# Designs tried in a protein design chat: VHH binders against Putative ferric-chelate reductase fr1B (fr1B). Part 24

Target 1, 128 residues: Putative ferric-chelate reductase fr1B (fr1B), of Dictyostelium discoideum (Social amoeba) (q54wu1r34to161)
Amino acid sequence: SNYNLQWIIFNETITIQVSINKKAWIGLGWHCQGCQKDGPMENADYSIATFDENGQGYVWDCYQENDPTSQPQNDTVFKGAEDNIISFSGYQTDQYSIMMFTKKLSTGDTVGDHILVNGPVDFVWAHG
Key: E = the ipSAE of ESMFold2; O = the ipSAE of OpenDDE; V2 = 0.75 times the mean of E and O plus 0.25 times the DockQ between their complexes.

## First folded at step 17 (VHH; framework vhh_8dlx_2)

Design j3 (from m7 with Y99W T102V; at its last look DockQ between E and O 0.02; V2 from the best seeds 0.00; counts 0 for: placed apart)
Fold by OpenDDE, look of step 17:
Structure j3 (fold): chain B 128 residues (1-128), chain A 124 residues (1-124)
Amino acid sequence: as target 1 above (128 residues)
Amino acid sequence: EVQLVESGGGVVQPGRSLRLSCAASGFTFSSSAMHWVRQAPGKGLEWIGNIYSSGRTFYNPSLKSLVTISRDDSTNTLYLQMNSLRAEDTAIYYCAKGWSGVRIDLTSGYKDYWGKGTLVTVSS
């Protein structure tokens, strides 16, 4: 399989692992509950992994505004938002990319985050 | 099997235009969102833009060059029209399947694919 998504919920946190059999950045996003009518890229909480020339991965806590002319940005650029990634790891080769990150299900960041509930979640994903 | 094959790359002078193509097969192209991304030498991957099955397009607001993404569902082909090319546009250009969304109960996933890329070199 060229794509794999795994997760573990422990207490109030979730650890998510995403991997693809490609040399690519990875984006995983989700909408708020009841917000499935929002556009795929809009008003979504994102975790985005980028990689340097040595294959070292970095996972960014991002948010896409309800603006189709914009793109996901680091939460820290939004007033009142925070970087709520508790921990992360990532690694990339010429044929493989993987990211792992931990985040609270509910961070309290009402600007840059959407709550992950123990139920149906509208996930969106991208790579490139 | 999902296949994406980019073409149309080459060497072009600054200020010129170029249209890239992406031939898709192995999936229902007409119902899939498609992306263009690029990677300049020694730099990371950059998202260019996408087009949804509806024909709705979105572009990276950081792009300096004028680009237009279009699709022909009758031929399963994705296009990237680039105008007024600059040296900074030199990169390998990739098409990628799907900005996908799905409602899951934390139990399932989805496969995405992209092509081998086509090199665009902008040089005088």
Scores: ipSAE 0.176, ipTM 0.598, lowest interface PAE 1.1, mean pLDDT 85
Fold by ESMFold2, look of step 17:
Structure j3 (fold): chain B 128 residues (1-128), chain A 124 residues (1-124)
Amino acid sequence: as target 1 above (128 residues)
Amino acid sequence: EVQLVESGGGVVQPGRSLRLSCAASGFTFSSSAMHWVRQAPGKGLEWIGNIYSSGRTFYNPSLKSLVTISRDDSTNTLYLQMNSLRAEDTAIYYCAKGWSGVRIDLTSGYKDYWGKGTLVTVSS
C-alpha cells in the first residue's frame, strides 16, 4: 500500500488517520451500519480531503457533493455530518498529506479496504 | 499487559509552559504510534496529536502552535510540551497507544489502551 493507516480507540470513539508522504488528495472509504447512501458510492461511504495552495485541508463528504447548495468544510468546521461523525480535518505540506476523522464506535465497522489516494490532478473527480 | 501512566500535571499560571510524560510498558513502544488526547470539564474528548514510530508528528490544527510531542524509545516515554497555557487548556490529559495496519476490522471487538490521565489546571 502507498499510505499509512493509524487509529486510536478512546472512550467509545475511534480517531482514524490516513497519511502519505507526498502532496496528494486522500479518499477514505468505510462501511457505516445504518447509513443511508445514494449514487455511485452506494456500497461504501467516502470522505475526501483536498488541500489549497497553503496546505489547508478541506473535507468533502459524498453527501456534500450531491447537494447543489453544498460547500466544502475546512478542518475546523464540518457540515452535514452523519450521526456518528464527530469531526474531520486535514492538512498538507510539500512533504506529506494527512486526513483525519473521529467517529463514535459501531460494532462491525471496517475501514481500509477502500482507501483512495491520488495526486493533486485527480482531485477534480471528487470536486463537484 | 499494556500500561500507560501519565504524569507532570498540576496547577500552572496562564502563559507558562508545562511538560507531561507518559511511561509505557507491556508492548513494543518503539514500533507503536502514540497519541495525546484531553478532556476539559464538561466537554467532549479532543485529540491533541500523535507521533509515529519514525518520530513524525501530526497535530490538531487548533493546537499546533501550543504543543510539541516527542518520544524517547530508550526509556519508553512519550512527552507533551505545552507552551503559553491558557485557562481553556485546563483538562485531564491522556496518552493512548495507537494501532496501525492495512485495514481496521472491529467485527470481533476492540481494545482501547489509555492511562488514567493527569490533571492540568491553568489558573490565575
Scores: ipSAE 0.450, ipTM 0.772, lowest interface PAE 1.4, mean pLDDT 70
ESMFold2 (binder alone), look of step 17: mean pLDDT 87; pTM 0.890

Design j4 (from m7 with T107D; at its last look DockQ between E and O 0.72; V2 from the best seeds 0.00; counts 0 for: pae E 2.3 > 2)
Fold by OpenDDE, look of step 17:
Structure j4 (fold): chain B 128 residues (1-128), chain A 124 residues (1-124)
Amino acid sequence: as target 1 above (128 residues)
Amino acid sequence: EVQLVESGGGVVQPGRSLRLSCAASGFTFSSSAMHWVRQAPGKGLEWIGNIYSSGRTFYNPSLKSLVTISRDDSTNTLYLQMNSLRAEDTAIYYCAKGYSGTRIDLDSGYKDYWGKGTLVTVSS
């Protein structure tokens, strides 16, 4: 594969790194536990990295509703949701794009986030 | 049992260099990606960089200080070379074992493997 996914856990937080060997935006998402009926891109907590012309990355806390016709949106557009990215970094070159972000394993945002505790969670990723 | 022990911290003046070490045991070091992170007083965790088992490195581009991460698989040691240190670099520095994969299951016995950290204080 042309991507690499790394993560570390520290004090009830998770730090995730995703890199791809191309110049692209990066999206990493996950569903709620037991939500296997949801589509791959639906009802998913997403962290999306975009990059400016200087290669500086920005990671956005997003959520994709249960609507196959929609796309992930910043959590803040949803009532009761908030940006729960604690920290992030990102960098892009002509050869690769990389994002790193930290969130609580359980943010308390019951609208825009899915928890990563209390069972297996599968990551879903996208790029463009 | 996974063990990580950071060392090399101390008090240094601004502009100085410092090399931190992380001694790893209890797992196959050579096949693991390793990370450096730090936590300044009253601040959140900040990722510094990592090194893959292949030796490829990535760094936080927001860092103002020059850092270099390296590893010696023959001694199971991870290094963090920091140059031109500034007061803002004051923090506890941790090394962490990285995990890869598309599934996280914290109920399956997964643990966060960190050292106790080593304090770096940059002060004139």
Scores: ipSAE 0.681, ipTM 0.864, lowest interface PAE 0.5, mean pLDDT 92
Fold by ESMFold2, look of step 17:
Structure j4 (fold): chain B 128 residues (1-128), chain A 124 residues (1-124)
Amino acid sequence: as target 1 above (128 residues)
Amino acid sequence: EVQLVESGGGVVQPGRSLRLSCAASGFTFSSSAMHWVRQAPGKGLEWIGNIYSSGRTFYNPSLKSLVTISRDDSTNTLYLQMNSLRAEDTAIYYCAKGYSGTRIDLDSGYKDYWGKGTLVTVSS
């Protein structure tokens, strides 16, 4: 709830940073602006940060199919957005959790992607 | 108009320290988050870290022990202190003005706010 969302645009890329002043996992999802009108999670691309025992973060760019029972998943297979992912990282201490990644700004991504240049990025967020 | 001018780059021997500066104008510096980014020859962009208007900093974990970001709101200047420089730190270093909010909306257009960069070469 008390998170910070920051981003920069640099050389036709966007770098997105989400932080929270708590030890937590972080979920960040994008919803297609005009695709699915029921629930923000269906047919959306998701990124999830998890943290190992040393506080090192791992970011997964997950894809959820249009299935009413489906939810964001932490897996190693990128779908929909992986063609444009340049880098990612995440880090956690006793005081905070942070997730960040960089992707290309593109109007030409048509397969399963939420096109950042052409629409709002809906923020779907959870931590525990 | 937003202007960002980096300075302080040059040729430096391994193991030494270097402080880079970024002079900012054309926006309210004291209310903006600021970032440092670098690009090594033939490589992609690497985010170094940022500093919020509050002074809170976040760093790329792989660089955290080597860098310190600070700001002086009275002179509209952003700083990057780099210590124990290595050959792999050779890059063009850029400062950038950040955005913040609860939602990212690119439909209204966008501009990338970054300087021309300053070259740091770490070599014997």
Scores: ipSAE 0.321, ipTM 0.690, lowest interface PAE 2.3, mean pLDDT 68
ESMFold2 (binder alone), look of step 17: mean pLDDT 88; pTM 0.898

Design j5 (from m7 with F58W; at its last look DockQ between E and O 0.03; V2 from the best seeds 0.00; counts 0 for: placed apart)
Fold by ESMFold2, look of step 17:
Structure j5 (fold): chain B 128 residues (1-128), chain A 124 residues (1-124)
Amino acid sequence: as target 1 above (128 residues)
Amino acid sequence: EVQLVESGGGVVQPGRSLRLSCAASGFTFSSSAMHWVRQAPGKGLEWIGNIYSSGRTWYNPSLKSLVTISRDDSTNTLYLQMNSLRAEDTAIYYCAKGYSGTRIDLTSGYKDYWGKGTLVTVSS
């Protein structure tokens, strides 16, 4: 039921890892207070991991204004969302799920994303 | 002050194995997660894997069969074992001190805890 949240900060990026000891999908939200962009800065960015039949994970940088449980899309979710992920990985077995990705600490996206600059993460959740 | 010093890099032929070390000081090593990251010439950063204070490891799926991360809490040393090295593994290898918790909060700023790196060159 419980999860582990780990991260490193390296050269203006953050690499985030979430793991849980069950077979599930994983969501992680971010909130950027005080950002200088004109977009909806009060909304959280979401990163959601899904897994294929071989247990290989895919991570999507999603923006969810009206439905925080929306399923991720391959490649593009909310204009430019996948462009903010520098690298991603994930893996799942019958016993565990793990999500990992690297994002810029400041991004140039103009829609749908919160800028990750000195902001707290609001929540992490998983749904099996 | 946190100090991380990588060593063990150098020039090596393809197919060989190499073990990198990261000497840590200035923090409680035995309670920290530790990571390996690399950067090939002209490329972005690539996360290799980590090891929790419990000894649990996680690896980049692309590298899972080629690398092993271990730690020795009695000497405050992190290790990266690399096998069957290829030319594409040429990179600067860095160790990094991780954070853990229930929440990420960067409102008071942040610190990068990573070493200067050690260069590994894999050449014919």
Scores: ipSAE 0.458, ipTM 0.775, lowest interface PAE 1.4, mean pLDDT 70
Fold by OpenDDE, look of step 17:
Structure j5 (fold): chain B 128 residues (1-128), chain A 124 residues (1-124)
Amino acid sequence: as target 1 above (128 residues)
Amino acid sequence: EVQLVESGGGVVQPGRSLRLSCAASGFTFSSSAMHWVRQAPGKGLEWIGNIYSSGRTWYNPSLKSLVTISRDDSTNTLYLQMNSLRAEDTAIYYCAKGYSGTRIDLTSGYKDYWGKGTLVTVSS
């Protein structure tokens, strides 16, 4: 893979950075603890970065339902869910895309988010 | 044991420049991505930027002041060059070791690898 994934922890928050050597949107997702029966991309918390024509990045707090035929959607489309991205940044060139976002390790959004504090969680990523 | 020690902070006038240093030990510095963050009085932590082991840098685009992050792997030292400092740049500045990989495991609790910070005060 031609991506770089790293993070730092700000007390009870996490800042995650994903970059790829490609002009593309970026998606980073993770599952919940005890959700082994779910598909890899189902019931998953996603952060998705899109970029405008000026290369300005926007990171969206998303969630993928337990439906392999559906796409991740903004948390706000789900009743009881919130946009819990505290901050974000992103930039894109013809050769490079990068996103960074910060959110609480446990946001309290039990609908659209998965916590990162109770055990090992594998990140999954996508681009296009 | 990971140890990070920031230095170089102090009181400076607006418009001035300042270079902070971070001395790292207890881990393979040359293979680690390193970050700078700051906390202004009464504010939350703000990410400034980072430098990969490759030397590639990324900066918070919301920053108003010009900053440059660099590293010297031969001395295990991280640098933050700040130019045209403004009052709002007043903060405690921390260096942090980044985590990497595709798995995060906080079973044992939060693990932050930070220095104690160095105070930068921009004041006339």
Scores: ipSAE 0.606, ipTM 0.816, lowest interface PAE 0.5, mean pLDDT 91
ESMFold2 (binder alone), look of step 17: mean pLDDT 88; pTM 0.899
ESMFold2, look of step 21: ipSAE 0.450; ipTM 0.748
ESMFold2 (binder alone), look of step 21: mean pLDDT 88; pTM 0.900
OpenDDE, look of step 21: ipSAE 0.405; ipTM 0.763

Design j6 (from m7 with N50Q; at its last look DockQ between E and O 0.32; V2 from the best seeds 0.43)
Fold by ESMFold2, look of step 17:
Structure j6 (fold): chain B 128 residues (1-128), chain A 124 residues (1-124)
Amino acid sequence: as target 1 above (128 residues)
Amino acid sequence: EVQLVESGGGVVQPGRSLRLSCAASGFTFSSSAMHWVRQAPGKGLEWIGQIYSSGRTFYNPSLKSLVTISRDDSTNTLYLQMNSLRAEDTAIYYCAKGYSGTRIDLTSGYKDYWGKGTLVTVSS
């Protein structure tokens, strides 16, 4: 696959890691209460990790495709009663991009039904 | 059937190093991703890192290479090397058997595989 999905279950929590062997942003989908029903985010919550030039990860809870000025946030904020995110992190190197979070299991939902990967986020254009 | 037994904990002075071990049985260790997690007194669970069956490792970025995870598939043993220990590293340390796949579906139930833990106390 284009990604590696790993997880552990400990007590009533799940810690999920999504990675890809390239520089890319990573999205992991589940239910989305406040998003539009059109396109790839229909009826799903997405957590998107993007990365700066130092490899620091940034996340946001929904992607809005009609706002070209939107930027990821450093703080993880998940909206809706279905999101029981306890913690979140991400980082990137020249070889891989990784997104990790811990979620409470009391939801009874499936997780990771949709994983979105855009190709390498190349910031070389910003230097040239 | 899955059994995980941590060892190597104890009292250690700040600034010192400590190596923890996890003896695994009841599953194919060499094909499983393995994890270390910890829980400080009165705190929530903190994921430390993992090692894939390939030997590739990933760590909680907040621990910034202060830890090293390794495995010995010939003895079914997982290791955690911790360096420059501080009082904030006082916790029960657990090893856990991971899962991999294309999606996570818990509608039919789930199981967790973790050891009893080993206590590390960092104090003067």
Scores: ipSAE 0.335, ipTM 0.690, lowest interface PAE 1.9, mean pLDDT 69
Fold by OpenDDE, look of step 17:
Structure j6 (fold): chain B 128 residues (1-128), chain A 124 residues (1-124)
Amino acid sequence: as target 1 above (128 residues)
Amino acid sequence: EVQLVESGGGVVQPGRSLRLSCAASGFTFSSSAMHWVRQAPGKGLEWIGQIYSSGRTFYNPSLKSLVTISRDDSTNTLYLQMNSLRAEDTAIYYCAKGYSGTRIDLTSGYKDYWGKGTLVTVSS
């Protein structure tokens, strides 16, 4: 694969880093426990990194509804959801893109977030 | 048992440099990616940077101070060189063992492998 995914956990927070060997936006998603019936891109908590013309990265807290025809949207567009990204960084070159963000393992956002506690969770990633 | 012990913190004046160390034990250091993070008073955790087992480094582009991360696998030691320190760099600095992969499982006895931190205070 042409991506690298790393994470660290500290004080009920998780910091996740995703890098890819190309100039692209990056998306990292995960589902809730017991949600195996959901499609890979449906009902998923997503963090999406975009980059400006200077290579500065921005990480957005997003959610993908149970709609295969839709795309992830910022949590804030959903009633009761909020942006729960604590911190982020991102950098992009012509050959490389990297994002890192920190969230609570359990944000309390029951609308736009999936918790990362109490069981195994597989990450789903995308890029463009 | 994984152990990480940061050292080198203290009180320094703005503009000064400081090198922090992290002594690692209890795991194969040479094959592990290592991170530096910090937490300023009343602030959230901020990622500083990391170094892969290969020696490749990545840094938080939002950092205002010049930092360099290095490692000595022969002594199981991680370093953080900080130059031109500012008051905003005041924080507890932690080293952490990184994990990789596409699955996280917090029911398998996972631990967050961090040191106790070392305090850096930048003040005139």
Scores: ipSAE 0.595, ipTM 0.805, lowest interface PAE 0.6, mean pLDDT 91
ESMFold2 (binder alone), look of step 17: mean pLDDT 88; pTM 0.896

Design j7 (from m7 with A33N; at its last look DockQ between E and O 0.35; V2 from the best seeds 0.40)
Fold by OpenDDE, look of step 17:
Structure j7 (fold): chain B 128 residues (1-128), chain A 124 residues (1-124)
Amino acid sequence: as target 1 above (128 residues)
Amino acid sequence: EVQLVESGGGVVQPGRSLRLSCAASGFTFSSSNMHWVRQAPGKGLEWIGNIYSSGRTFYNPSLKSLVTISRDDSTNTLYLQMNSLRAEDTAIYYCAKGYSGTRIDLTSGYKDYWGKGTLVTVSS
């Protein structure tokens, strides 16, 4: 993999940084605890970074349903779900893309978010 | 025991510069990625930037003030140089030790490695 992950924990929040050495959108996803039967990209909480023509990044709180043929969608399209990104930053150059976002480890959004519990967490990432 | 101690905060007038320091101990500083974050009164955490063990830096592009992060591995010290400070830069500034990898494992990373913070007040 040609991406770099960094994270810090602070007051029941997690701040995650993802960078890749190319101009691309970035997606980082994770499953719920005990959801091992789910496909890699199914029933997953996603943070997706897009970038405008000026290189400014935007991080979206997304969710991927149990449908391998669908794409992650903004949490707000799901009834009862919320945008739980506390803060974000991101920027893109011709050489790299980087996103940074902060969420509560447990957002309380039982529809669009998965809790990041203490323990092993398998993250998936994508770019394009 | 990981310890981070921020210093250098205080009251400054708008337009002034300030350099914050973070003294690190209890871990191998030279091999660690370090972050600066801040929290303004009544606001959420805002990431300022970070510096890799390699010396590479990344900054929050939303910052209005010019910031520069640097490190001195010989003294285990992290720095945050802030120029052209404005009122909205008023916050508690924290340094944090980051975790890194190709995957996130909260078993090893589910722990706060932050200083107590240093208050910066920008006021006329």
Scores: ipSAE 0.446, ipTM 0.738, lowest interface PAE 0.7, mean pLDDT 90
Fold by ESMFold2, look of step 17:
Structure j7 (fold): chain B 128 residues (1-128), chain A 124 residues (1-124)
Amino acid sequence: as target 1 above (128 residues)
Amino acid sequence: EVQLVESGGGVVQPGRSLRLSCAASGFTFSSSNMHWVRQAPGKGLEWIGNIYSSGRTFYNPSLKSLVTISRDDSTNTLYLQMNSLRAEDTAIYYCAKGYSGTRIDLTSGYKDYWGKGTLVTVSS
């Protein structure tokens, strides 16, 4: 594939790394445990972590999408209600892109079992 | 049984360099991706970096200029070279065996593969 998915499990945490051999926008989805979402349409199984071309990270909670007109420039930003994310970071060159994050595990988690999009302007939604 | 044994820690003066080793057994080391992680006193776990079976490395951006990860598949040994050590580098250093694939499925459980750690104390 055009991506490498790696992870380690360490004392009730998982650290997940995704890399691809191109400069691209990366996203990864996982099961959203305990999510609450208001609205007429609910698809409550996913939180999505994304990393844009400016090096900023977002967590999209239970299909919660944000379209911010003002963006943090050099910080990792979490915008979801998901409480288990410990850290989030990323790095790009013209030759590769890498996204990494650490979360606390829950028994029965499915994580990273999802479609990865290796395009410059897209994100990944998945159900595992 | 997967076994990871870190060594090479100790007390060092600031500004010195130190090389840590991780001896691996119980799995096919040459096809595995390996990680270094540390925990400083009073802090959480900090990922240092990894190395793929191909030899390609990735590093925590905050540590990238200070560390180098390498491997010797003939001796099943993972290495961490640390340069210009500072007091904030005092920590227990762990090696970990990573997983790789196209999917992650933890619904039936998980196992952690990491050593007991080696203590590095940077003080004068």
Scores: ipSAE 0.391, ipTM 0.731, lowest interface PAE 1.8, mean pLDDT 67
ESMFold2 (binder alone), look of step 17: mean pLDDT 84; pTM 0.852

Design j8 (from m7 with S108P; at its last look DockQ between E and O 0.45; V2 from the best seeds 0.00; counts 0 for: pae E 3.5 > 2)
Fold by OpenDDE, look of step 17:
Structure j8 (fold): chain B 128 residues (1-128), chain A 124 residues (1-124)
Amino acid sequence: as target 1 above (128 residues)
Amino acid sequence: EVQLVESGGGVVQPGRSLRLSCAASGFTFSSSAMHWVRQAPGKGLEWIGNIYSSGRTFYNPSLKSLVTISRDDSTNTLYLQMNSLRAEDTAIYYCAKGYSGTRIDLTPGYKDYWGKGTLVTVSS
């Protein structure tokens, strides 16, 4: 794979770092438990990093509906959902892009978030 | 048993420098990515930076203080050099063992390892 994934867990939170060796936006998504019937990009909790002209990164708490024709949107556009990113950082150069974000394993946002439950978690990642 | 022990914290005046250490044992340190994080009073966890086994480092660009992370694999020690400290840098500083892969494993019994932290107080 063309990305590196790092993670640490602390007090019911998880901090995830994703880096890619190119100048690009980064998207990391995951599904709910038992939602294997969903499309790879559908009904998924996403963290998406964008970068400004100075290389400053911003990580957005997003959700992709069960609509193959749609794209991830900020949680705040969904009624009852909220931005549950506790902290983030992003950094971009011409050679690489990196994002780091922290969320609760269970945010309580039942609309825009998927709980990171016990067990292996497979991610869907994307970049532009 | 994995153990991480931070040290070097204390009370310092603004503008001063401080180097924290993290003594690691119980795992193959040289092959592990290591992270520094901090928690200020009443605030959430803030990631400071990390260092890969290769020595490559990444830092939180939002940090105002100059920080440098380094490691000595011969002594299983992780370092955090902080310069030009400010009051906002007051926090408990933790070192943490990082995990990597293409999947996150939250299987019950899978352990995340952190030290107990070392307190840094920046005050005039």
Scores: ipSAE 0.483, ipTM 0.772, lowest interface PAE 0.8, mean pLDDT 90
Fold by ESMFold2, look of step 17:
Structure j8 (fold): chain B 128 residues (1-128), chain A 124 residues (1-124)
Amino acid sequence: as target 1 above (128 residues)
Amino acid sequence: EVQLVESGGGVVQPGRSLRLSCAASGFTFSSSAMHWVRQAPGKGLEWIGNIYSSGRTFYNPSLKSLVTISRDDSTNTLYLQMNSLRAEDTAIYYCAKGYSGTRIDLTPGYKDYWGKGTLVTVSS
C-alpha cells in the first residue's frame, strides 16, 4: 500500500495524519478554493515533510527553495493563507514515515454558524 | 449508532500510573483507527496518539514517553496507559473514532465520533 490518510474532527478543527509504509518524504497539497488572486502562497500551498537519519521530521513550505534563510523545525506549523495550521508533527522509522497536523476548518462564518466549505483535493505523494 | 464510553478516570496522586479504557459499539471496531485526545480545564485540545487496525501506534512527541495505546478487538476496547502523572495531566480524556480514506470531504452534516470523556485529576 502507498499511503494511509486518517483524520478526526473536534470543535472547529481537523487533525490530519498521513503515513506511508516506507522511508520517504511526504507531500500533502492544500488548495484554497477561490484564492487564486491572493498572494503567491494562495494559489499553491503545499506542506512537505522530510526526515533526517534519526527519524525526526521537518516541515517546509512551498517557497523554501526561494528563501534559504528559512529555518524548519520539528513539529512546526507553516503558514499559508486561509489554512490556519495550528500544529505539525512528523517522524520516521525504517518501516514508515508519518506527518500529522491540525488546522482550522473555517473562518468565514459571520453569523455564528459552523459552515464548512468544500475543501481542496488533498493528495499524497512520496519520493523514496 | 456509534457509541464510545470512556472509563477509569478519577483522582490520582502525582507520579502514579493510570489506565483508561474506551468501550466501543455501533461500528466495526477492528477495522477502525482509534484516537485518544485530552482537554485540560480552560485549555485547548491536545492529541495524545492513535492506533491503527493493524496495531501500529503513533504518539504526540511531547507525550510519547508517558503514554501507551493498545486495543483489544475481541472486546471492542481501546486503552490508554499513562505513567508518571503530573498535575498538568489533569484533563478530560476522550476516545475518538478516526475517519480514513483516499481523500477528505468535509461536506455539511459531518459527525464527530467522540465519547463524553472521563476526568482525570492529578493532585497531591
Scores: ipSAE 0.230, ipTM 0.633, lowest interface PAE 3.5, mean pLDDT 67
ESMFold2 (binder alone), look of step 17: mean pLDDT 86; pTM 0.876

